# Designs tried in a protein design chat: VH-VL binders against TBCC domain-containing protein 1 (tbccd1). Part 31

Target 1, 147 residues: TBCC domain-containing protein 1 (tbccd1), of Danio rerio (Zebrafish) (Brachydanio rerio) (a4qp31r305to451)
Amino acid sequence: PPGSRLVLMSQVCKQTLAKDSEKLNDVNIKLHRCSEAFIYLLSPLWSVTLDKCRNSTLVLGPVRTSVHIQSCENVRVVCVAGRLTIGGSFNCTIHSLTPTRPLLLPGNASLTLGPFHTQYPTLEDHMASAGLAVVPNLWNQPLLFGV
Below, E stands for the ipSAE of ESMFold2; O stands for the ipSAE of OpenDDE; V2 stands for 0.75 times the mean of E and O plus 0.25 times the DockQ between their complexes.

## First folded at step 19 (VH-VL; framework fv_roconkibart)

Design w4 (from n2 with heavy chain R31K; at its last fold request DockQ between E and O 0.87; V2 from the best seeds 0.00; counts 0 for: pae E 2.02 > 2)
Fold by OpenDDE, fold request of step 22:
Structure w4 (fold): chain C 147 residues (1-147), chain A 119 residues (1-119), chain B 112 residues (1-112)
Amino acid sequence: as target 1 above (147 residues)
Amino acid sequence: QVQLVQSGAEVKKPGASVKVSCKASGYTFSKYVMNWMRQAPGQGLEWMGWISPIFDTEKYADKFQGRVTFTLDTSISTAYMELSRLRSDDTAVYYCARDYGFKWEFDYWGQGTLVTVSS
Amino acid sequence: DVVMTQSPLSLPVTLGQPASISCRSSQSLVHSDGKTYLHWYLQKPGQSPQLLIYKVSNRDSGVPDRFSGSGSGTDFTLKISRVEAEDVGVYYCMQGTYYPYTFGQGTKLEIK
C-alpha cells in the first residue's frame, strides 16, 4: 500500500540523480550522506528524509506527508510537502510550499526559508496525487521547538 | 529542427570579460539543460558546466568556479556564458550543447564561438 | 577527477577496413542509478562535435549501424565495422557520471 515502501539513497556523491519513475510514487525516500550532488525526484512521494547531506541541491516532487531535514550542511531543498521539519542543519536554504507551519528543531544555524516557485510539466498532476493541489503556503511562519 | 546558434567570434584583452550567447530553437527551451564546453586550439574538449532553466540550477566545474556565470533569457530561448578575468589560456572555441533529459549526453551542439585573448 | 584514457591517439585506417578505439576510466562509471554514462562523440574537421554513442552502446539518431559501442565498468570500446571517408575526424569518449564531466584525449582517425 501507499507509504509502505522505503527507498534508501546513500552516498550519492559528485553526480546528478534525476528520477521521475512511477516506481517512486508514494514511496518513502531517505537520502543519506549525499554530497556535492544534484538530486531531482520528480514524482509524488510519501515522505522524504535528508540525513547528513552536504553541498547538495534537492528538488523534490510533491511529498504527501513530510520532508525532514536533519544534520545537513550547505543544502538547498525545493519541495511541496504536507509538513516540513528541520533540525541540526547549517547554511541550508529551503524553498517550500507547505500548508502547515515549518517546524524548526534545535541545532540549526544560518537557515533561509523561501517560497516554492518551481514549475515542471507534471507538477500539477503530482500535487493533485499528493493531495496538495490547492493549499495555503505557510513557508514563512515557522514554529520553534525546543530552541 | 533543433538548432543552437551562438554569437560571433570575440577578441579580448587579458583581464577583460566575454559573454557568449546561445540561441535555441526547434524545441521547448525550458525543458532541457544547457551545457557549455570549450576547446583550445588543437586540443581536446573541456566541460565547463550546465544550467537548468526549469529548476533554476547551475553547476560549474571547479576550474571555472567564481570566474564563469551561466544565465538565461527564456523569453528568447537564449543561454549565456560569461567568463571574466580572461587570460591567454582562455583562448578557445566555446560550445553550447543541449542535454537530452538529464542524461549528460549532448545531442545538439552550437556551431562554436571563438574567443581570442591577446594583448 | 575521473581520468579518461583513449588509445590509440592516432588511428590511420584503410577505407573499408574496421577500426577500434579503446577508452578507459580511472574509476568505475556506474552511476548510482545503475546506468553507465559513457558517451562517444565525433568531431569532423572544422565542425562541432556530434554525438555518436550514448550510455556505452546506444547509437544516436542518424548514426549508421557500422558504429557500435561496448564495455562496462572502466573499459569501453568504439568500433567501426567498415570505415568510410566521412568517418574522418577526432573521436572522444566522455563520462557523464561524476563531476566534473571529463573527456578522453581524442583519437584522430585518418584515411591511409
Scores: ipSAE 0.902, ipTM 0.946, lowest interface PAE 0.5, mean pLDDT 96
Fold by ESMFold2, look of step 21:
Structure w4 (fold): chain C 147 residues (1-147), chain A 119 residues (1-119), chain B 112 residues (1-112)
Amino acid sequence: as target 1 above (147 residues)
Amino acid sequence: QVQLVQSGAEVKKPGASVKVSCKASGYTFSKYVMNWMRQAPGQGLEWMGWISPIFDTEKYADKFQGRVTFTLDTSISTAYMELSRLRSDDTAVYYCARDYGFKWEFDYWGQGTLVTVSS
Amino acid sequence: DVVMTQSPLSLPVTLGQPASISCRSSQSLVHSDGKTYLHWYLQKPGQSPQLLIYKVSNRDSGVPDRFSGSGSGTDFTLKISRVEAEDVGVYYCMQGTYYPYTFGQGTKLEIK
């Protein structure tokens, strides 16, 4: 069923990883300790967690539930997500389309938030599959928690 | 009929910059990554980096970081490579080559552009 | 950086005879996605490089079936079952698994 699988992508280093396989549809993704990588996951996803990634660029298909960014450094993330949460991260840039206010947990410094600017041919179909719309976009209305 | 046509040879002095163009035809330009390589006279090939119109992203080999800039003009299906602060060991033939979906298979290459750096 | 080492660097071959070129990488070329991004190119005299073999063993379209690639991990081979005159040039292996992407030094194939 949707949201029942977890795929761990650990220690992707100095590589480009690009996947658009339907096998990733509605999967929970954890990206762990990736560095100096370009990662393109162009499928409708259930959730995504980035943990301890550095010096990397992530471009995600629409994420139905949440994108959680934790303990990352020098990471650029481009996503459409139901919710966006960021904690413990330094010098990161997040371009997002999200209908909820991004939640900023403790430990962040030098974060840049921006609007989603990426488009690929099946994006609209993937957004429909994930139940996400292009409006509203609350990327610029973060909520600070515990700061 | 896929074709990559590069700009003509250049002679430059140390400290100058050069901008090489690569005009594509016969395919959907915005769906392919463009790579740049160079080959010094009598030597092998060296990868310089890539630029992707798909996701507006680029990667430069560390050796060239800070001296090279890749750009695209999708309206005329043209890629550009600019290398600054030239020195004599930058003398080489510069090639563009396309890649689909980050497969690094470089199935079509430009004819090459000789850049000569001499005082 | 991943170092790609080819042998031999010079390969004189009699027409119609087989030829073999070795390419060794300083580390495994198996990508985190399980694929091996090892490719072979031929640069004929006065021309740009052209793709021969991609991902170890797949021939590009229009490449004669006398060319074959094999190998895994760090050790790869390009074979020509019978050398023709049009095979003259410099052969390069290239890895696209890890940044920076790197080429071997080249193997110059000549007719003896």
Scores: ipSAE 0.574, ipTM 0.855, lowest interface PAE 1.9, mean pLDDT 90
ESMFold2, look of step 19: ipSAE 0.572; ipTM 0.855
ESMFold2 (binder alone), look of step 19: mean pLDDT 92; pTM 0.929
OpenDDE, look of step 19: ipSAE 0.897; ipTM 0.945
ESMFold2 (binder alone), look of step 21: mean pLDDT 92; pTM 0.931
OpenDDE, look of step 21: ipSAE 0.900; ipTM 0.945
ESMFold2, fold request of step 22: ipSAE 0.559, 0.522, 0.528; ipTM 0.857, 0.847, 0.840
ESMFold2 (binder alone), fold request of step 22: mean pLDDT 92, 92, 92; pTM 0.923, 0.927, 0.928
OpenDDE, fold request of step 22: ipSAE 0.899, 0.901; ipTM 0.945, 0.945

Design w5 (from n2 with light chain S32L; at its last look DockQ between E and O 0.97; V2 from the best seeds 0.00; counts 0 for: pae E 3.2 > 2)
Fold by ESMFold2, look of step 19:
Parts: sequence; structure tokens; C-alpha cells
Structure w5 (fold): chain C 147 residues (1-147), chain A 119 residues (1-119), chain B 112 residues (1-112)
Amino acid sequence: as target 1 above (147 residues)
Amino acid sequence: QVQLVQSGAEVKKPGASVKVSCKASGYTFSRYVMNWMRQAPGQGLEWMGWISPIFDTEKYADKFQGRVTFTLDTSISTAYMELSRLRSDDTAVYYCARDYGFKWEFDYWGQGTLVTVSS
Amino acid sequence: DVVMTQSPLSLPVTLGQPASISCRSSQSLVHLDGKTYLHWYLQKPGQSPQLLIYKVSNRDSGVPDRFSGSGSGTDFTLKISRVEAEDVGVYYCMQGTYYPYTFGQGTKLEIK
């Protein structure tokens, strides 16, 4: 069933991992301790967590529920998501399309937020599958918690 | 018909910069990653990095980080490689090559651009 | 960096005879996705490199059946069952699994 599976991708190092497989449809993704990596997950996803990644770039298909970025350094994330949460992260750049206000938890420094500017061939079909629309986009209206 | 046509040979002095162009035709430019390689005279191939028009991302090999810049002009389907602070050991033939979806299967290469760096 | 070592570096061969080129990597080339991104290119005299074999054993379109690739992990082989005059040039193995992408030193195939 949708949202029932977890896929852990740990220690993706010095590689490009590019997937657009239907096997990732509606999957929860955890990326853990990745470094010097480019990760392209171009499927409609249920949720994504980035934990302890550094010097990496992540491009996601539409994420139905949430993208959570924690304890990351020098990471670029490009996503469409229902919700975006960032904590404990340094020198990260997040380009997003999200209908909710990004939540900034304690421990962040040197974050850059920007609008989503990426297009791939099946993006519109994937957004429909994830129940996400191009408006509203609240990327520039973060909420601060515990700062 | 897929083609990658590069700019002509260049002669440069140490400390200068060079910008090599690679014009693509016969395919959808925005769907392919452009890679750059070089080959010093009588030597093997060296990967320099890539730039992606579809994902707005780029990667430089660490050896060239800080000296090389890749850019694109999608309106004319052209990729550019600029190498700065040239040294005599940068003398090489520079190649562009396309790659679909990061498969690293460089199926079409430009004809090469000789860059000579001499005093 | 992943070091790619080819053997031999020079390969004189009699026309019509088989040829074999070895490529060894300093670490496994098996990607996290389970695929092995080991490729072979031929650079004919005065030309740009051209793809022969991708992902160990798959021939690119238009490559004759006399070319075959095999291997796994760190050890790979390109074979030509019957060498033709048009096969002259420098053969490179290349890995695309880990940054930076790296090539072998090249194997120059010549008709003797």
C-alpha cells in the first residue's frame, strides 16, 4: 500500500544515483550519510528524510507528504513537497514548491531558500499522482521554531 | 542526425583563459547531460566534469575545481567550457560528449578542439 | 580516485586472429543500483573516441558481433574474435560508477 514501504539509501558516496522507477512510487525514502553524491529520485514519493548528508545534490519528484532535512552540510535540494522541514543544517540551498510554510527548526545556519525551477518530462503526471499543484508556493514564507 | 560541433583550435599564453563551444543538433538538447573530456598530445583521456540542462546542476572534477566553468545557452543548443589560469600542461584536445540520464554512455562526441598553451 | 589499469598497452595482432584486452579497477565498479558502469571506447587514428561496449557486455548500435565484453567487480575483458583492418586504434576502458570518472591508459591495437 501507499506510504507503507521505507527505502534506506545509506552512504551513497561519490556517485550519481538516478532512478525514475515505478518501484519508488509512494515510498518513504531515507537518505543517510551520503557525501559527494548526486541523487535524482524522479518518481512520485510519499516522504523523504535527508540525515547527515554532506556535499551533495538531491532532485526529487513530487513528495506527497514531507521532506525533512536534518544535520546536513553543503547540500542542495530541489523538491516539490506537501511540507518542508529543515533543522541542524549548515550552508544548504533548498529550491522548493510547497503549499505550506517551510518549518525551520533550531541549529540551522547559512540556509538559502528559493523557488522551484526544475522541469522534467513526466513532472506534471507525477504531481497529479501526488496530489500537488503549482500554486500556492510558500517557499519564501518560512516559520521559525525554537530560534 | 545527431551532431556536436566544437569551436576551432586556439593558441593561448600561460595565465590566459579559453572558452570552447560545443553546438548540438539533431536531438532535444535539454534532455541530455553534456560532459567534457580532454586528451593531452599522445596521452589518454581525462574527464573534466558535466553540466545538465534538464536538472540545472553541474559537477567539476576536483582537479579542475576553481579553474573551469561550464555554461549552457539553450536558445542555440550550445554548451561552453571555460578554463582559466592556463598552464603549459593544459595543452590538449578538448572534447564534449553527450550522456542520457547519467548512463555515462558517451554515444556522440564533438570533433575536438586543440588548445595550445605556449609562451 | 578509481585507477583503471589496462593490459597490454601495445597489442600487435595478425589480421584475422583474436585479440583480448584486460582492464582492472582499483575497486569494485558495482554501483549502488546493482549495475556496473564499465564502458569501452575505440579511438581510431585521427578521430574522436566512439562507444563500443557499455555496462560491461552490451554492444552499442552498429558495433560488429566480433566485439564482446565480459567481467565483473574489478576485472574486465574486451575481446575481438577476428581482427579486421578497421579495428586499428586505441581502446580505452572507462568507469562511470564513482567520481571522478576515469579511463584506462589505452591499448594501441596494430596490425603486424
Scores: ipSAE 0.432, ipTM 0.828, lowest interface PAE 3.2, mean pLDDT 90
Fold by OpenDDE, look of step 19:
Structure w5 (fold): chain C 147 residues (1-147), chain A 119 residues (1-119), chain B 112 residues (1-112)
Amino acid sequence: as target 1 above (147 residues)
Amino acid sequence: QVQLVQSGAEVKKPGASVKVSCKASGYTFSRYVMNWMRQAPGQGLEWMGWISPIFDTEKYADKFQGRVTFTLDTSISTAYMELSRLRSDDTAVYYCARDYGFKWEFDYWGQGTLVTVSS
Amino acid sequence: DVVMTQSPLSLPVTLGQPASISCRSSQSLVHLDGKTYLHWYLQKPGQSPQLLIYKVSNRDSGVPDRFSGSGSGTDFTLKISRVEAEDVGVYYCMQGTYYPYTFGQGTKLEIK
């Protein structure tokens, strides 16, 4: 069922990964220790976790549940997501469309939040599929938790 | 028919900057990544980087990081490459070339722009 | 950086005869997605490079079937079954798997 699968991408280094496969639909994505990478996952996703990634850019299709960024450095994330959580990250930039207030956990420094500005041909369909077609964007209303 | 038309030859002094344009036609500009390469006289090809219009992302080769800037004017389907702090070994023909879907297959190339750097 | 090594660097060929160019990478070019981003380009005299083969063995549109590509991992080959006058130029292999993308030195094909 949706949200039951996990795809782990570990140690993606010095390369671009671009996928728009239906195999990614409603899958949980975990990116672990990626570095100097450009990752494009242009499908409706269930959840995405970035852990210990560095000097990388991540462009996501709509994420139905949550995008979690943890212990990342110099990472740019572009996403539409139900929820956004960021902790322990440095010099990261997140461009998002999220109907819930981003949750900032302890340990962040030099964090930049911005609105989602990206478009690609199938984005609208993907947003509809992910249940995020018509939602408010609270990207600029973060909540600080435990900081 | 797909075409990439680059700006004309440039002659620059060391320390100056040069900006080369690449006007695309015959396809949807925003859906293709634009790559930049150069070729010194009598030498091979060297990849400089790419820029993606849709995702507004660019990648520079480390060799040129901090000295090269890729920009776009999507309204006129034009890509730009600016190289600053020029030196003699920057003398080369500079090429733009398109790629689709991050396949790194450069199926169409500009005609090239000769940039000569000399004192 | 991935080093691309071509051989030979100079390739004199008689018209109608076959030609073969080798390209070796310093490390495997198999991408995380399982594909191998090794491409071949031809730069004819006074012209811009043009794509011949993409992803090891696929001919680009308009490329004659006398051109073929093969190989895997770190060893790749471009073959021309019967060289024609229009095939004169410099051939480059190029890897697009790892940053920075790198080219071979080029192989100059000439007619004897």
Scores: ipSAE 0.874, ipTM 0.942, lowest interface PAE 0.5, mean pLDDT 96
ESMFold2 (binder alone), look of step 19: mean pLDDT 92; pTM 0.930

Design w6 (from n2 with heavy chain D56N; at its last look DockQ between E and O 0.92; V2 from the best seeds 0.00; counts 0 for: pae E 2.4 > 2)
Fold by OpenDDE, look of step 19:
Structure w6 (fold): chain C 147 residues (1-147), chain A 119 residues (1-119), chain B 112 residues (1-112)
Amino acid sequence: as target 1 above (147 residues)
Amino acid sequence: QVQLVQSGAEVKKPGASVKVSCKASGYTFSRYVMNWMRQAPGQGLEWMGWISPIFNTEKYADKFQGRVTFTLDTSISTAYMELSRLRSDDTAVYYCARDYGFKWEFDYWGQGTLVTVSS
Amino acid sequence: DVVMTQSPLSLPVTLGQPASISCRSSQSLVHSDGKTYLHWYLQKPGQSPQLLIYKVSNRDSGVPDRFSGSGSGTDFTLKISRVEAEDVGVYYCMQGTYYPYTFGQGTKLEIK
């Protein structure tokens, strides 16, 4: 069922990884220790976790539940997501469309939040599929917890 | 048919900047990544980087980072490569080439632009 | 950086005879997605490079079937079953797996 599968992408280094496969539909994605990478996952996703990634750019299809960024450095994330959480991250830039207030956990420094501004041909269909077609964008209304 | 037409030859002094254009036609410009390569006289090919119009992302080879800038004018399907702080070893033919889907298969190339750097 | 080494660098060939070019990478070119981004280009005299083979063994559109690519990991080969006059030029292998993308030195094919 949707949200039951996990895809781990670990130690993607000095590469561009681009996927738009239906195999990614409604899966949980974990990116672990990726570095100097460009990663494009252009499908409706269930959840995405970035853990200990560095010097990388991540462009995501709509994420139905949450995007979680943890312990990342010099990472750019572009995403439409139900929820966004960021903790322990440094010099990261997140361009997002999220109907809930981003949650900033402790340990962040030099974070930049911006609105989602990317367009690709199947984005609207993906947003509809992810239940995010018509939602408010609260990207600029973060909540600070334990900071 | 697909065509990439580059700007004409340039002659520059050391320390100057050069901006080469690459006008695309015959395909949807925004859906393809534009790569830049160069070739010094009598030498091989050297990859400089790429720019993605859809995602507005670019990657520069470390060798050129801080000295090269890729830009786009999507309204006229044109890509630009600007190289600053020119030196003699920048003398080369510069090529634009398209890639689709980040496959790094450069299926169409511009005709090349000779940039000569001399005092 | 991944070093691409071609051999030979000069390849004189008699018309109608076969030709073979080797390309070796300093490390495996298997991408994290499981694919191998090794491509071959031909630069004819006075022209821009043109794609011949992509992903080790796939011929680009319009490329004659006398061209073939093979290999895996770190060792790759471009073969021409019977060389024609229009095949004269410099052949380059290129890896698109790791940044920075790198080319071989080039192999200059000439007719004897």
Scores: ipSAE 0.899, ipTM 0.946, lowest interface PAE 0.5, mean pLDDT 96
Fold by ESMFold2, look of step 19:
Structure w6 (fold): chain C 147 residues (1-147), chain A 119 residues (1-119), chain B 112 residues (1-112)
Amino acid sequence: as target 1 above (147 residues)
Amino acid sequence: QVQLVQSGAEVKKPGASVKVSCKASGYTFSRYVMNWMRQAPGQGLEWMGWISPIFNTEKYADKFQGRVTFTLDTSISTAYMELSRLRSDDTAVYYCARDYGFKWEFDYWGQGTLVTVSS
Amino acid sequence: DVVMTQSPLSLPVTLGQPASISCRSSQSLVHSDGKTYLHWYLQKPGQSPQLLIYKVSNRDSGVPDRFSGSGSGTDFTLKISRVEAEDVGVYYCMQGTYYPYTFGQGTKLEIK
């Protein structure tokens, strides 16, 4: 069933990890302690948590529910997501398409937010699968909480 | 069918910049990652980095960070490598090579471009 | 950086005889996805490198079956069952598992 599986990708370091398989459809992803990595997960995903990653680039297929970025440093994220939450992160750049206001929790510094700018051949189908095919983009209207 | 044709040899002075082109044909240019390597005369191969047109991302080997720039012109299926602040130890044959899916299985290479840095 | 060490660096071989080239890495080349990104290239005199073997043991299209690759972890081998005149050149192993991607020093195969 959608959203029932969790895949943990821990300590991906100094590598490119690229996957575009239907086997990742509707999976919850946790990326933990990745560093100096390029990670491309080009499937419609259920949720993504990025925790304690540094000096890395993430390009995600559309994420149905949420992308949580926490305790990251020098990370670039490109995503389409239902919701975007960022906390405890330094010098990170997020290019997103999200129909909800990004939530900025305490502990962030030097964040850059920008609009989604990536295209790949099956992107439109993946956006439809994630319920994000035709939605407004609120990337530039963050909510600040406890800052 | 697949071809990567590079620009001609160049002679440069120290401190200058060089821009090498790599024209692709016989495949969908935007679907492949372009890599750059170099080989000093009589020496082995050295990876310089890559650029991906699909994902709007690039990686430079740390040794070249800050003085190499990769660009693409997808309208003419051409990749470019620009190396600045040239030194005599940058004298090498520079190669472009394509890769599908980040597998680093460089299946097609350009013919090479000799860059000589002297004087 | 992952250091790739080839042996021998010079390999004179009689036509029709087998040849073997070793490649060792300074750390395991097993990627986080479970695959091993160890590749072999041949650079014939005056030419660009050409892919022979990818991911340890898979021959690229058009590569004769006299070429084979094997190994795991940190130790890898390229074998040529019967050397032909067209096999002369410099053989490189390369790892694509960790940045920066690195090549071995090369093994120059020559006909005696």
Scores: ipSAE 0.517, ipTM 0.849, lowest interface PAE 2.4, mean pLDDT 91
ESMFold2 (binder alone), look of step 19: mean pLDDT 92; pTM 0.931

## First folded at step 20 (VH-VL; framework fv_roconkibart)

Design x1 (from n2 with light chain T97D; at its last look DockQ between E and O 0.82; V2 from the best seeds 0.00; counts 0 for: pae O 5.9 > 2)
Fold by OpenDDE, look of step 20:
Order: sequence, then C-alpha cells, then structure tokens
Structure x1 (fold): chain C 147 residues (1-147), chain A 119 residues (1-119), chain B 112 residues (1-112)
Amino acid sequence: as target 1 above (147 residues)
Amino acid sequence: QVQLVQSGAEVKKPGASVKVSCKASGYTFSRYVMNWMRQAPGQGLEWMGWISPIFDTEKYADKFQGRVTFTLDTSISTAYMELSRLRSDDTAVYYCARDYGFKWEFDYWGQGTLVTVSS
Amino acid sequence: DVVMTQSPLSLPVTLGQPASISCRSSQSLVHSDGKTYLHWYLQKPGQSPQLLIYKVSNRDSGVPDRFSGSGSGTDFTLKISRVEAEDVGVYYCMQGDYYPYTFGQGTKLEIK
C-alpha cells in the first residue's frame, strides 16, 4: 500500500541521481550520508528523510507527508511537502511549499528558508496526486521546538 | 531540427576572460540540461560541467571551480560559458551539449567554439 | 576521478571488416539507480562528437545496427560489424556516473 515501501539511498557520493519513475510513487525515501550529490526525485513521494548529508542538492517531487532534514551540512533542498522538519543541520537552504509551519528542531545553525520556485512539466499533476496545493504556503513561518 | 549554435572563434590574451554562447532551437530549452566540454588541439574531451534551467542549478568540475561560470538566457534559449583568468592551456574547442531528463548522455552538440589563448 | 582507458588507441581497419574497441573504467559504473551510464561517442574528422551508444548497449536514433555496445561493471566494448568509410573518426567512451564525468583517450579508426 502507499507509504509502506522504503527506498534507501545511502552514500551517494559525487554523482547525480535522477529519477522520475512511477516506481517512486508514494514511497518513503531515505537519503543517508550523501555527499556532493545532486539528487532529483521528481515523483509524488510519501515521505523523505535526509540524514547526515553534506554538500548536496536535493530536488523533490511533491511529498505527501513530510520532509525531514537531520544532521545535514551545506544541503540545498527544494520541495513541496505536507510537513517540513529540520534538526541538527548547518548551513542549509530549503526552498519549500508547505501548508504547515516548518518545525525547526534543536541543533540548527545558519539555516535559510525560502519559497518554492521550481517547476517541471508534471509538477501540477504530482501535486494533485500528493494531495498538495499551492496555497497556503507557510515556508516563512517556522516553529522553533526545543531550541 | 534540434540545433545548438555556438558563438564564433575567440582569440584572447592570458589573464583575460572569454564568454561562449550556445543558442538552442528545435526543442523546449528549459527541459534539458546543458553541458559544457572542451577539447584541446589533438587531445580528447574534457567535461566542464552542466547547468539545469528547470532546477536553476549548475555543477562545475572541480578543475574549473572559481574560474568558470554557466548562465542562461531562457528568453532566447541561450546558454553561456564564461571562463576567466585564461591560460595558454585553455586553448581548446569548447562544446555545448544537451542532456534530456538527466539521462547523462549528450545527444546533440554545438558545432564548437575555438578559443585561442596566446601572448 | 574515474579513469577511462580505451584500447586500442589506433585502429586501422579494412572496409567491410569488423572492429572492436575496449573501454575500461577504474571503478564500477553501476549507478545507484541500477543503471550503467557508459556511453560511446564518435567524432568524425572536423566535426563535433555525436552520440552512438548510451547506457552500454542502446543505439541512439539514426545509428546503424552495425554498431553495438556491450559490457558491465568496468569492462565495456563497442563493436562495428562491418566498417564503412563513414565510420572513420575518433571514438570515445564516457562515464556519466561520477563527477567529474570523464572520457576515454579516444580510439582513432582509420581505413587501411
């Protein structure tokens, strides 16, 4: 069922990963220890977790539930997501469209939040599939939790 | 019908900068990543980097970091490569080449731009 | 950097005869997505490179079926079943998996 599958992408280093396959539809993505990577996952996703990634760029299709960024350094994330959480991350930039307030967990430093400004031909359809809309966008209204 | 047309040959002095253009036609410009390569006289091919119009992101080979800049003018479907602090070993034919959907193969190439760096 | 090593570097061939070019990578080119991003290009004299084979064995549009690619991991081969005059040029293998993308030295195919 949707949201039951986990795809682990671990130690993607100095390479580009690009997928727009239906095989990624409604799956949970975990990116672990990616470094100097450019990752483009242009499908409706269930959830995405970035863990210990560095010097990387991540462009995501709409994420139905949440994008979680943890312990990342110098990472750029572009995403439409139901929820956004960031913790323990440094010098990261997140361009997002999210109907909920981003949650900033402890341990962050030098975070930049910006609006989602990317588009691709099937984005609208993917957003619809993910149950996400262009409004509201609360990218600039973060909640600080435990900081 | 797909064409990549590059700007003309350049002659530069060491220390100068050169900006090569690559005008695309016959396809939707924004949907393709533009790569840049160069080829020194009688030598092989060297990848310089790519720029993605859709994602507004570029990747440079480490060798050229800080010295090369990729830019786009989407209004005229043109990509630019600027190389600064030119040296004699920068003498080469520079190519633009497109990549669709990050397939990582270059299916169309520009005709090449000879850049000569000499005192 | 991933080193791409081609052999031979010079390939004189009689018209109508087969040709074979080897390309070896210093590390496996199996991408994390399960695909292998090894490509072959031909640069004819005085021209820009042109794509021949992509992802090991797929012929690009317009490429004659006398061209074929094979291989896996770190060892790849481009074959021409019957060389024609128009096949003269320099053949390059390229890996599109790791940054920086790198090319082989090139194999110059000439007609005897």
Scores: ipSAE 0.019, ipTM 0.644, lowest interface PAE 5.9, mean pLDDT 92
Fold by ESMFold2, look of step 20:
Structure x1 (fold): chain C 147 residues (1-147), chain A 119 residues (1-119), chain B 112 residues (1-112)
Amino acid sequence: as target 1 above (147 residues)
Amino acid sequence: QVQLVQSGAEVKKPGASVKVSCKASGYTFSRYVMNWMRQAPGQGLEWMGWISPIFDTEKYADKFQGRVTFTLDTSISTAYMELSRLRSDDTAVYYCARDYGFKWEFDYWGQGTLVTVSS
Amino acid sequence: DVVMTQSPLSLPVTLGQPASISCRSSQSLVHSDGKTYLHWYLQKPGQSPQLLIYKVSNRDSGVPDRFSGSGSGTDFTLKISRVEAEDVGVYYCMQGDYYPYTFGQGTKLEIK
């Protein structure tokens, strides 16, 4: 069933990991302790958690539910997501298309939020599969929690 | 029929810059990553980095960071490599090569561009 | 950086005889996706490099079946079952597992 599987990608270091397989359709992704990496997951995804990653670039296919970024340093994320949450992260840049206000938890510093600026040939089809639309985009209207 | 055609040989003085072009034909330019390599006289191959039109991303090998810039002009299917603050040990043949899906299976290479740096 | 070491660096071969080129990496080539991005290239005299073998053992399109690749971990081999005159050139192994990507020093194959 959709959203029932978890794929852990741990300690991807000094590599480029690129996947567009249908095996990732509707999967929960956890990226853990990746460093000096380029990670391209170009499938419609259920959720993505980024935990303790550093010095990396991530380009995600549309994420139906949420992208959660925690305890990351010097990371660039490009995503389309239902929700976006960021906490405990330093010197990160997030380019997003999201119909909800990004939630900023405590512990962040030097964050840059920007609009989604990436396209790839199957992006429109993947957005439809994830139930996501191009409007509204609330990337610039973050909500602060606990501060 | 895939082709990568590079600009002609260049002679430069130390401290100058050089910009090498690589014009692609016979494939969908925007679906491939362009890599740059160089080969000093009598020596082996050295990877310099890549640029991707698909994801608006690039990676430079650390030793070239700050001196090299890759750019693309997708309207004419052309990639560019600019190397600045040239030194005599930058004398080499510079190659472009395409890659699909970040596999570094460089299946087609340009003909090479000799860059000579001498005082 | 991952150092790729080829042996031999010079390989004179009699026509019709087999040839073997070794490539060793300074660390294991195990990508996070479980694959090994070890490739072989041939640079014929006066030409650009051309892909010969990709991901250890797969021949590129148009490469004769007398070429074969094998190996895993840190030790890889390119074999030519019967050397022909057109095989003359410099052979390079290359790893695409870890940044920066690196090539071996090259093995110059010549007919003796």
Scores: ipSAE 0.513, ipTM 0.847, lowest interface PAE 2.5, mean pLDDT 91
ESMFold2 (binder alone), look of step 20: mean pLDDT 91; pTM 0.928

